# Ledger of designs, part 262: VH-VL binders against o60147

Target 1, 175 residues: o60147
Amino acid sequence: MLEKNKYLYIFRHIQTNQVLLSQGNVLKKTALFQLPYPLQKPVAPNGMRPAKLRKDHWVPLLKVEFPNESMFQSVFMQLLNYRKYRSVQPLTSDLLKLPIPVRRRKIMRQEVPNTIADLADILNKEKFPENSVRLQLSDKSDSEYADWPPSVQIDSEEIKLSRGFREKTTVDEAR
Key: E = the ipSAE of ESMFold2; O = the ipSAE of OpenDDE; V2 = 0.75 times the mean of E and O plus 0.25 times the DockQ between their complexes.

## First folded at step 13 (VH-VL)

Design oa56 (framework fv_lerdelimumab; at its last look DockQ between E and O 0.52; V2 from the best seeds 0.00; counts 0 for: pae O 3.2 > 2)
Fold by ESMFold2, look of step 14:
Structure oa56 (fold): chain C 175 residues (1-175), chain A 121 residues (1-121), chain B 109 residues (1-109)
Amino acid sequence: as target 1 above (175 residues)
Amino acid sequence: EVQLVESGGGVVQPGRSLRLSCAASGFTFSSYGMHWVRQAPGKGLEWVAVISWDGSNKYYADSVKGRFTISRDNSKNTLYLQMDSLRAEDTAVYYCAKDEGYKSGWYFDYWGQGTLVTVSS
Amino acid sequence: SSELTQDPAVSVALGQTVRITCQGDSLRSSSASWYQQKPGQAPVLVIYGSNNRPSGIPDRFSGSSSGNTASLTITGAQAEDEADYYCNSRDSSGNHLVVFGGGTKLTVL
């Protein structure tokens, strides 16, 4: 009778491009546990878990509607595990040559394409009915990070910013 | 030549603490995630914990969460496991293991010799 | 579920072929690796990525996977192959990142 959550929301940080997974279209403070714990220094490097959630720093990346709550929960847990798995993988040779601050920045910038690829990998391995999973993106070109199974219907319209915590600014000029 | 050498095992009473070390050599230690895996006498392998290359991500098996802390010192090429509130069920040989990385699974290509922890009265 | 199931024991005659299996839901999304462990020794990787053999592992060791099942095959088993064998995988649906099977004791007759 009562509807259970069947929506996955993925957010991107406006500065670091890090990714947070959410069950709701507004991030909860507990989502911060997905971010790396601060190193032992009093001043942690950029991208570490902050003390409080700045909702204006996180914008929609994509939204997925599943056929039911059970399918949502399965994919959500798998995505969380893929992220943890990637966070402990060895550095590639390209990354090894970079100074640590540049290296961390490049790793964080890989989160968007990697998360999208992981989502598609999960959906390709699950046996969902054709066109049963609706995917909306904030930037449709991001769909190019992966090959999508027949179960996925990619909406033609991009996500409108409905609960964006990033204030959009129009850059105006006059000549 | 890759080498992993564990130390710090011993006999302790329940409720006490131990700290294990794993000395690494022959590879760029700071570029790898490092794992602890244990094996109770006569039993199988059980994964315990992992730490990311810079120590900013740490994950634990449910059986040790809240009691064990994994850490590393990249300047000394050393991996650590702080084991608090030890229980009899923690009795095991503890191995450190290196993951070479494989996109669809684990590739633990090098293991230390192990260090025995015995928790008994 | 994060469990990987292995038969606890398997026997093979010298020179014969044996298959050791590992079964679990996580293998649908994860490749398996296989480890050989002799008594009192550390594990040694013999197969990774379900079907890849590390340098220095004899050609008689091979791996395969199908659905929720991974297999380690030893063709022409030798006395030195007598050991415990463990599979592992990612934990794609649980809260542990690494899952090991319970192990299979291979006896070479």
Scores: ipSAE 0.767, ipTM 0.883, lowest interface PAE 0.8, mean pLDDT 87
Fold by ESMFold2-Fast, scan of step 13:
Structure oa56 (fold): chain C 175 residues (1-175), chain A 121 residues (1-121), chain B 109 residues (1-109)
Amino acid sequence: as target 1 above (175 residues)
Amino acid sequence: EVQLVESGGGVVQPGRSLRLSCAASGFTFSSYGMHWVRQAPGKGLEWVAVISWDGSNKYYADSVKGRFTISRDNSKNTLYLQMDSLRAEDTAVYYCAKDEGYKSGWYFDYWGQGTLVTVSS
Amino acid sequence: SSELTQDPAVSVALGQTVRITCQGDSLRSSSASWYQQKPGQAPVLVIYGSNNRPSGIPDRFSGSSSGNTASLTITGAQAEDEADYYCNSRDSSGNHLVVFGGGTKLTVL
């Protein structure tokens, strides 16, 4: 009767457009290890400690509801693996003429469309029942970064921006 | 054309360190992820480590994690593998290899000639 | 130990067709690539993305895949094809990025 986690929460950084994946509606510091490029320099010169998590700098991008924990776990792990693969891929030719800082900024900007495309790719390869996976986006136009399989139902209701992450959920109840 | 040339191998006692180098030419080195793959005498191929185009991301096989460090110097078109706390099971020919990304299953289009590392007492 | 399974040895008569197989769960979600290795030499890529041949590789080499199995086929084997053959793919477990098969020694009779 009581199922474990079946929700995937995806957040984006307001300045860099980098993406974080979370099993809960609140980001934890350890999520920062997902980033190919740190948001700010580490405080300790000898440490490999991640930068402090500024929750007010992250906004909801997308929430996915899966029919069960097994499907959630499969998609979540595949999406994490795709992020690792992308982090060591060859650069596209359009990046080669850009200075390194500008190049990194452009790569970071692509994380939103790339994550949405990767999510759709994984869902297209999986054999999920029709309308069994529910997507709720903060901006419905972001769904245009991919072609979605019949298993996916996109909610008509968008996630509204909350004031920072002081709420227990990222959904604004004023909606 | 594309060339990868490894160096730095040799005979070393268990617990000691070695640093391997791989000199690259014939392609835009700074645009590609680079890998180390090893092969124990008479055995098969084993993936060791990868480094991203600018060195910001690195991943290791579980067998070497915490002991080996991959790095690169794009100004010299050179890849490195720092091998610490060496064990007998690290005895192998070490190849550096260039990839063409993960979309086609993560294949290596060019390999160096290899450098032999022998860890023995 | 390898996460992809290959038979250790296979034989083929000169001019005949041989098929070398590679098997593992990672092949359900990832293409296989194939390498030829002769004694004392580095591996040479002969097939990538399951069925693509690099420039300079003879057309007698071909690849295919179905389910959890990938195959390398040599049609009209030549003496120079005698070598060890390895397959590889992405690691579906996420513990590694790349996994290799244990290798198949091809003998041309």
Scores: ipSAE 0.712, ipTM 0.844, lowest interface PAE 0.7, mean pLDDT 85
Fold by OpenDDE, look of step 14:
Structure oa56 (fold): chain C 175 residues (1-175), chain A 121 residues (1-121), chain B 109 residues (1-109)
Amino acid sequence: as target 1 above (175 residues)
Amino acid sequence: EVQLVESGGGVVQPGRSLRLSCAASGFTFSSYGMHWVRQAPGKGLEWVAVISWDGSNKYYADSVKGRFTISRDNSKNTLYLQMDSLRAEDTAVYYCAKDEGYKSGWYFDYWGQGTLVTVSS
Amino acid sequence: SSELTQDPAVSVALGQTVRITCQGDSLRSSSASWYQQKPGQAPVLVIYGSNNRPSGIPDRFSGSSSGNTASLTITGAQAEDEADYYCNSRDSSGNHLVVFGGGTKLTVL
């Protein structure tokens, strides 16, 4: 039996690239609270917070295994804090040049690399023991978004989770 | 020149409500997050709330969560703080502060002069 | 929420150097900013990102950080530097986004 309490899963929305953090491999409905309130009542892919969790709209981005729940909780909370901080940061000049709808989409597209970078930054600062944290990515190229500390062991194996939070099948791998 | 001007402060009884405003000028208001920070008489600074540039994200200190509501009208370059269920401990000078981000930090590059809120029976 | 601690009061002789220190766990993961507040006035940013000075702030103000500490240093204190100084940082606990130190009253002798 896997101890879900020490596993961090990060999911991305297949259309908006919004990111949700999860303790364990199954997203809870409450995970939607991580997303900002909509200005209007929209559904994805219009961005912001959908009314309901559609499991088929989310795919695993990465999986992190921590030595214990305490380390997980620490990193999890910090990730949330980083995201909140980022969500209220001043916009860059490049973004300011864009119409608001385009700007919002652009910001959402940055959530994946930003989240990965945040994770790396947090782990760098935590100074966990060498190779104590195991990182698995759905796309290995995503690891390039950040420099990882010695505490992180990047697993050559991809995560065995697909849309709907099910185990990957041969068909899923071919997609 | 960046200017932030708070208003709406005054004396109010416990349990009552008060709405603060902050008029912003001298910068693209709609492009920045805005904060409220308060300071009780003779005490230190306490962060109260933040709202994102488009108002989609709002966060509060635990001390005011559920009672205070931060909002903004970008068409009017105005920040608001709706304070409900006021308590004596809410007595403070309330500052609006402009958000500024540093990759590993968070700071306020501009502050208003503040407006005094006194909650007393 | 995370806490930042400061000495409540420090003194410095005119023209001398003083260091005001801020300590807290949040400083391990975020940079400190510093604000100067004079009586009856709003706070003024004097240092951000550990050691960046906003325009208009004298170069006698500098910042540093180490571990869970951040420091504001005034090299060659002037009479006008007498004020309260507050540090702040992000709150990594997630309960609060921003945390301030308790403030340090600097007296210039």
Scores: ipSAE 0.574, ipTM 0.851, lowest interface PAE 0.9, mean pLDDT 90
ESMFold2 (binder alone), look of step 14: mean pLDDT 90; pTM 0.931
ESMFold2, look of step 15: ipSAE 0.692; ipTM 0.842
ESMFold2 (binder alone), look of step 15: mean pLDDT 90; pTM 0.931
OpenDDE, look of step 15: ipSAE 0.030; ipTM 0.655

Design oa57 (framework fv_lerdelimumab)
Fold by ESMFold2-Fast, scan of step 13:
Structure oa57 (fold): chain C 175 residues (1-175), chain A 121 residues (1-121), chain B 109 residues (1-109)
Amino acid sequence: as target 1 above (175 residues)
Amino acid sequence: EVQLVESGGGVVQPGRSLRLSCAASGFTFSSYGMHWVRQAPGKGLEWVAVISWDGSNKYYADSVKGRFTISRDNSKNTLYLQMDSLRAEDTAVYYCAKDEGYSEGWYFDYWGQGTLVTVSS
Amino acid sequence: SSELTQDPAVSVALGQTVRITCQGDSLRSSSASWYQQKPGQAPVLVIYGSNNRPSGIPDRFSGSSSGNTASLTITGAQAEDEADYYCNSRDSSGNHLVVFGGGTKLTVL
């Protein structure tokens, strides 16, 4: 039902280590709704000021190429759901020993290994053909956060962002 | 040991509001996501909403989005559900539920006794 | 409006084995959990993660899963097992985070 897209990009925030998922190599302001911890403090008593998308503060974490749009849509939707489930999961006793701001910072820093583990779990449960999924990582050692199925080929090439990545994009989404 | 006690249910007219409360004890309330699940008379279970450990993340069933608001007060070990613009179809017993697990699947290990909400003219 | 399908009713004779099934696409990628509900009471968790029993649940309750199907088995059914049984799983469609089966009423003869 969406435009033909077989690429998933995941970006990491350079200050907080939080991650964002994108259906292409253009990061949109609406992706900020994915964040469990907002980048800006509440400004108004009746609500929170919308966060600003600073594209220079986000770097690519990984890129996944799927053989077709159907497989991409399945994995992308499952990964979004995994992130929602993880955001409401129980906290470990070690985290409860920490002050709330320090606790949130540690949770945010775990988003990179957690996202990689979630992606691998989804791909292990799906029945994809051998060597049909290409995975590129900005830091190749990040592949060690998970065990990958035979369907995954780990690419040693640098992640190439289109010139469109630097375009400022604003989309209205209130619901 | 673990207890969840709901309150705030009653009979209300369509379009009105109710606020449900769930008092938790016997576990570290601030460590867990908390859920509301409802059951219409003689019908099955329907998931309504969830809130994360600190209240920063909230998710709702499509049937209640924009009308219900989940919230929590960790200093009082209390979960809330603010129900606005009530409809006849919202008539149900509302259960407070504690979640557990993630890799083993997401499940509800403890449930409250429920509080009945009847939306009728 | 659940994506998990259960038969509405099943019967078993005292001491016999009964199998209750739950079917849906979300079960291919997520574990099922099972709840027992008696009239006027809250649900009670009897199986989680497809095949694990909480402490205090009798060993006659067991679970299994394969493909898009999860099953709850009661080996040597007792009169006290008469109840409604519900399965649940994560929602793969994104309409809800959690989906429940429609429930199965177990009658012990």
Scores: ipSAE 0.354, ipTM 0.747, lowest interface PAE 2.3, mean pLDDT 84

Design oa58 (framework fv_lerdelimumab)
Fold by ESMFold2-Fast, scan of step 13:
Structure oa58 (fold): chain C 175 residues (1-175), chain A 121 residues (1-121), chain B 109 residues (1-109)
Amino acid sequence: as target 1 above (175 residues)
Amino acid sequence: EVQLVESGGGVVQPGRSLRLSCAASGFTFSSYGMHWVRQAPGKGLEWVAVISWDGSNKYYADSVKGRFTISRDNSKNTLYLQMDSLRAEDTAVYYCAKDEGYSYGWYFDYWGQGTLVTVSS
Amino acid sequence: SSELTQDPAVSVALGQTVRITCQGDSLRSSSASWYQQKPGQAPVLVIYGSNNRPSGIPDRFSGSSSGNTASLTITGAQAEDEADYYCNSRDSSGNHLVVFGGGTKLTVL
């Protein structure tokens, strides 16, 4: 059974820009099943184990607070579905012209804008009450990947993680 | 309690059409993709088709592509399979199945009891 | 036909351990799941994502995978475990999203 929660955490990989969704402020290794491309090959004598989750390689992208668990679960499941069905869509002719490693890197780099756009699309469809959903972004400029409905209140506040989670320090660069 | 109940199976002549239905309950139907999987008498499982949670994405096995159409009505919690130009080799028990999992780990956590389709001359 | 290869039959003595295998190139890029099917009944999920058990599935069922091969292991086989077992995986190419193995009939002696 899933843990009861009204908070959605989204994490970004510092090297590949791939995204993971979490129902809590701690990343679990099973979240790696969400990825379209494995980060690293598993090493096991008697079978395949999930690739090792290096928590220092993941940083918070955003946190969403919903008014109740039902709304949270609806949005969370829809986000997983958006990612799942995007992974099986035919590649555009433009992407097919690229070498495989370049193609995969381009697809991975699109995960942040795609995930933010997916979240906004879902929230626009759901018609939640005005200011009922609180969105916290680590980088407020990421809000520009989508148009947000009146139900969303956007804040730029530090995202607090659970005890024992190690967040790698990122160096700020001019954009 | 999750339940999937198929209906619409029966005996039909080659070249004719048949529509299967699957009534879902016990979960938020509009949040999950749905599949049809068939099994010919005495044979193994064969995947037939999938439809995404919102109906916007549909994929088919090569053996049925162009003849079968998957659809859903989220307001009625019902999945459909329209089977046109039926052939003897389409004879099978047809199961509807609820999908679960992530991008590279698709699996079916619940199955209906199946409905038998017999295509005979 | 199936794109995953399974042996058609395997036998195990009551209380002993049996391993059922599934092989195919799709397993290099996707996880295997396993289903138990008894005569006249619908399939039941017993393992997903290589080695996760759904609630209600006994702990004697486990899974593993390496390269192009996935395995279902039943430790301490019981009479009620006699059934057909199917693996499936996601096809990582084309529009064929799901492939099944041909099935393995397990007989508990």
Scores: ipSAE 0.332, ipTM 0.726, lowest interface PAE 3.0, mean pLDDT 82

Design oa59 (framework fv_lerdelimumab)
Fold by ESMFold2-Fast, scan of step 13:
Structure oa59 (fold): chain C 175 residues (1-175), chain A 121 residues (1-121), chain B 109 residues (1-109)
Amino acid sequence: as target 1 above (175 residues)
Amino acid sequence: EVQLVESGGGVVQPGRSLRLSCAASGFTFSSYGMHWVRQAPGKGLEWVAVISWDGSNKYYADSVKGRFTISRDNSKNTLYLQMDSLRAEDTAVYYCAKDEGYSTGWYFDYWGQGTLVTVSS
Amino acid sequence: SSELTQDPAVSVALGQTVRITCQGDSLRSSSASWYQQKPGQAPVLVIYGSNNRPSGIPDRFSGSSSGNTASLTITGAQAEDEADYYCNSRDSSGNHLVVFGGGTKLTVL
């Protein structure tokens, strides 16, 4: 019996650097509603943003393994709340100096360092056991966007470039 | 200088609708997030809603979610609050507020004069 | 989920120092800002980012923070400082993006 919902999968958009959070290793179309800037223009005045999910445009950023589902849910909810705040937060002076189109591109580009910093902030606030949270990155240098608490163990093995996050299958017989 | 001027308040019966406006001047309206904050008679301040600088993101207090809609028209430097299905507990002075940020927090550097909404039975 | 708690009332003698406090778990990771409100008027920002004073606010107003508590200090209180004072903070953990304290009524004796 394997325990579900103790992994957080984080994806990066290859063109815009925008980030999506997922409870599963495969993105659902509804995850697109997390985006502060939609990948295609809204066509409905009621604010619905139908966008086609292009799975080939999203690559793994990092994977977080929690000791149990309770800790996963706590961190995941807090990270979603941080993303809501980030989408409406006051702009810094450096952003205000930029023309609107350039400003939008810079904001999108900063989602990766911001998400990593916010994750670290949440984990620093929580008092989890030493080495209880395992972090696996596609590019290990991205870990440098934050200072990590003793509860975090950064995996020396980077996520291999593939179609997405791949869990061990029956094909990977490792007895 | 910076000015925020609310309008649209009045007396309305429960279950009816009302639309508030906030006319902004003296700053680059399209570069800042805008908020609605209300205050019931004799009570404290209660945050109601926020809209991002370009209008792409909006969030609401649980007490008004599904009933109120925040919007903005950057070409007119105007913020709106559409209030549907009004209840007696929505009776309050509604303030338009401009946000500004320090690295770790949220604050409102300018407020309008407020507009009174009275929902009476 | 995080709530900001303020004492409902406080008094100070003219010319003396008063400290108004704001308490909540959100203040451990986010700064507080303070607003002064006089009867029939809109709130006015007096302190932001825990200890910064906007242009035009007298230097007798100062702020500080430690742990889960933020404080607004008025050194040498004047009659015109009689007002309601509200703190606010970012709520990073709840459904509210912004939370306000319940307010403190300051009476200058």
Scores: ipSAE 0.633, ipTM 0.809, lowest interface PAE 0.9, mean pLDDT 85

Design oa6 (framework fv_lerdelimumab)
Fold by ESMFold2-Fast, scan of step 13:
Structure oa6 (fold): chain C 175 residues (1-175), chain A 121 residues (1-121), chain B 109 residues (1-109)
Amino acid sequence: as target 1 above (175 residues)
Amino acid sequence: EVQLVESGGGVVQPGRSLRLSCAASGFTFNSYGMHWVRQAPGKGLEWVAVISWDGSNKYYADSVKGRFTISRDNSKNTLYLQMDSLRAEDTAVYYCAKDEGYSSGWYFDYWGQGTLVTVSS
Amino acid sequence: SSELTQDPAVSVALGQTVRITCQGDSLRSSSASWYQQKPGQAPVLVIYGSNNRPSGIPDRFSGSSSGNTASLTITGAQAEDEADYYCNSRDSSGNHLVVFGGGTKLTVL
């Protein structure tokens, strides 16, 4: 009842730069519903093959530690909402000029900077205590995509490749 | 227990305005997007509009764009739909629906009982 | 107009199995959800994410999807299952955020 989750894990696709959010260090197949575009080519002209979750294709982007479950839930839900509503925004005229495959690749490549900027925006709007939120990044330079509030402490240690964090990808039926 | 209660429906003449309200309880209102879905007499469900959890993003069906305005007051746990320049084809039961789902899949886990809007002379 | 196609009516004998189908291109990339609506009542979510059942929904309700088609199956239909059933999906074309099927009226004989 009282042992609460206070960690947010964010993963990046090694080829597409697409991002998945997770409440634990294990990715479930249902996380694939966060993606607006399938990772695999369609089998038929009028249809799409659903994306597959492969542990070797997703790597840690960042880990966020919150002081309590309430703060974790608030930020996690807001990040899901930012991604959801971004996926349905009208495309700019510049993007509409591009062929569909080129357009999608450009959109996908922006998911890492967008997610980091979204996280910072949420944390800047929330008035959390100083140094109460701890960020660990796989590549510390990714922190430069945003200006962080006083509530955030960026860990000097980068996320190291670990068996538990990467290897425990769980397949769960979602479609 | 989650509850959504609509109000503000009634009979109005074409060209006039109505404002619908939806009072929400039993969940963290400011964490979820909210939708309006309508159903004309004897017809199916038609999506009308959505507002994001924080009120910063709004989207409308083409049939109501420019005439309807969705808004929310998170301090009052209340969703609104301002309906201007009403037409006979806007006659429907209007449902308030709670948003739940991911970017590639949308569904409504809770619905209000609806409020009837009749546009006639 | 709706992007999703449903047959307008279907009948099933008490205790038998019925399948209601929903078809549209958006279903290849987005999950279908299903709603039950009884006369004078609000819709009730019965299946989400193609095959997940909300708390409180009987286990005789199940969902499946293949290609551009989603199905709602009621195994061992009961009298109280008589209702209109609607599917919905996210609009992949961007005209509407959400699209609904036209609805299927289920009659339990």
Scores: ipSAE 0.437, ipTM 0.750, lowest interface PAE 2.4, mean pLDDT 82

Design oa60 (framework fv_lerdelimumab)
Fold by ESMFold2-Fast, scan of step 13:
Structure oa60 (fold): chain C 175 residues (1-175), chain A 121 residues (1-121), chain B 109 residues (1-109)
Amino acid sequence: as target 1 above (175 residues)
Amino acid sequence: EVQLVESGGGVVQPGRSLRLSCAASGFTFSSYGMHWVRQAPGKGLEWVAVISWDGSNKYYADSVKGRFTISRDNSKNTLYLQMDSLRAEDTAVYYCAKDEGYSKGWYFDYWGQGTLVTVSS
Amino acid sequence: SSELTQDPAVSVALGQTVRITCQGDSLRSSSASWYQQKPGQAPVLVIYGSNNRPSGIPDRFSGSSSGNTASLTITGAQAEDEADYYCNSRDSSGNHLVVFGGGTKLTVL
């Protein structure tokens, strides 16, 4: 087919507020490599523990439906780039006063509002047709982190995951 | 006053390695992402690599990915670029650059003087 | 090749106005910044965030942007403005974080 995937799912970590982007409703273990600050500690003094994807630690933040695959790819790539830009941006002076672990925790806490703001910024600049992009948020108050363009229709419908999402995640080994 | 001073350039044979350094002063080095940008003789500017404030995140241009490694030592206010498997196409002046990014754009407010790397047989 | 397109050369007479342009899809989502480079020297930032001037840059330098195009304008060009000019922006494609234009050589006649 001419169009394959036009959906973007974004997931939030329940403890750290870190964010994962997914091209579908099934979260893969390899998505954990997106994280600027890994959730697992080194196994040995000189090694790193393989990441494990825990289904109970990730919840849907939002789902975006695009008119076609080309628009999805454009926004998805730009959003990944925005995350890279943020990971290398200058620190504010208030963060410098904090011990490194506390500093990283506060940076991680901001990933949800930052990702929502970045998504809105990308959509505002792309000039898509009116009401062509459907946005569903798990918590509708999260829409307040940004001003949305006329191209975006915010939907009150609950985000639905596929039947296999949780079961497949449970048996997926990182090793 | 902000200063960036590059060193480590020179003439090297194809396939060999070279390590560049950039000594920073006049700003809180550990608060900023740092970049390497290069310029081949008589050509334009080409972005090479960036490293985050603590070194946790690193990104590279496709032309150097897998061959170059960016690193930093915040205790010494020094940025590094380890260049392996050098090619003739890597011949350029290498600049250390400080970013001053913000939401509406990304720009380099300070540049070093550059260090010349010549890859030839 | 650069992912932002600039004309390789432009000329202007002393005291006249010149406009240097930069085009690319990344400019739709990110503002341009402009650098002046004289022979044997490092680049110097002259405009950032599309139309802001750093301290010490003369007011004859200005910037503008619309759609996929950014422009650097020098009103009342001086001899010392003769240089290469580069634009840059964030990369929308995901292949690089930063892209530069190919550069424009300005000659002041």
Scores: ipSAE 0.638, ipTM 0.811, lowest interface PAE 0.9, mean pLDDT 83

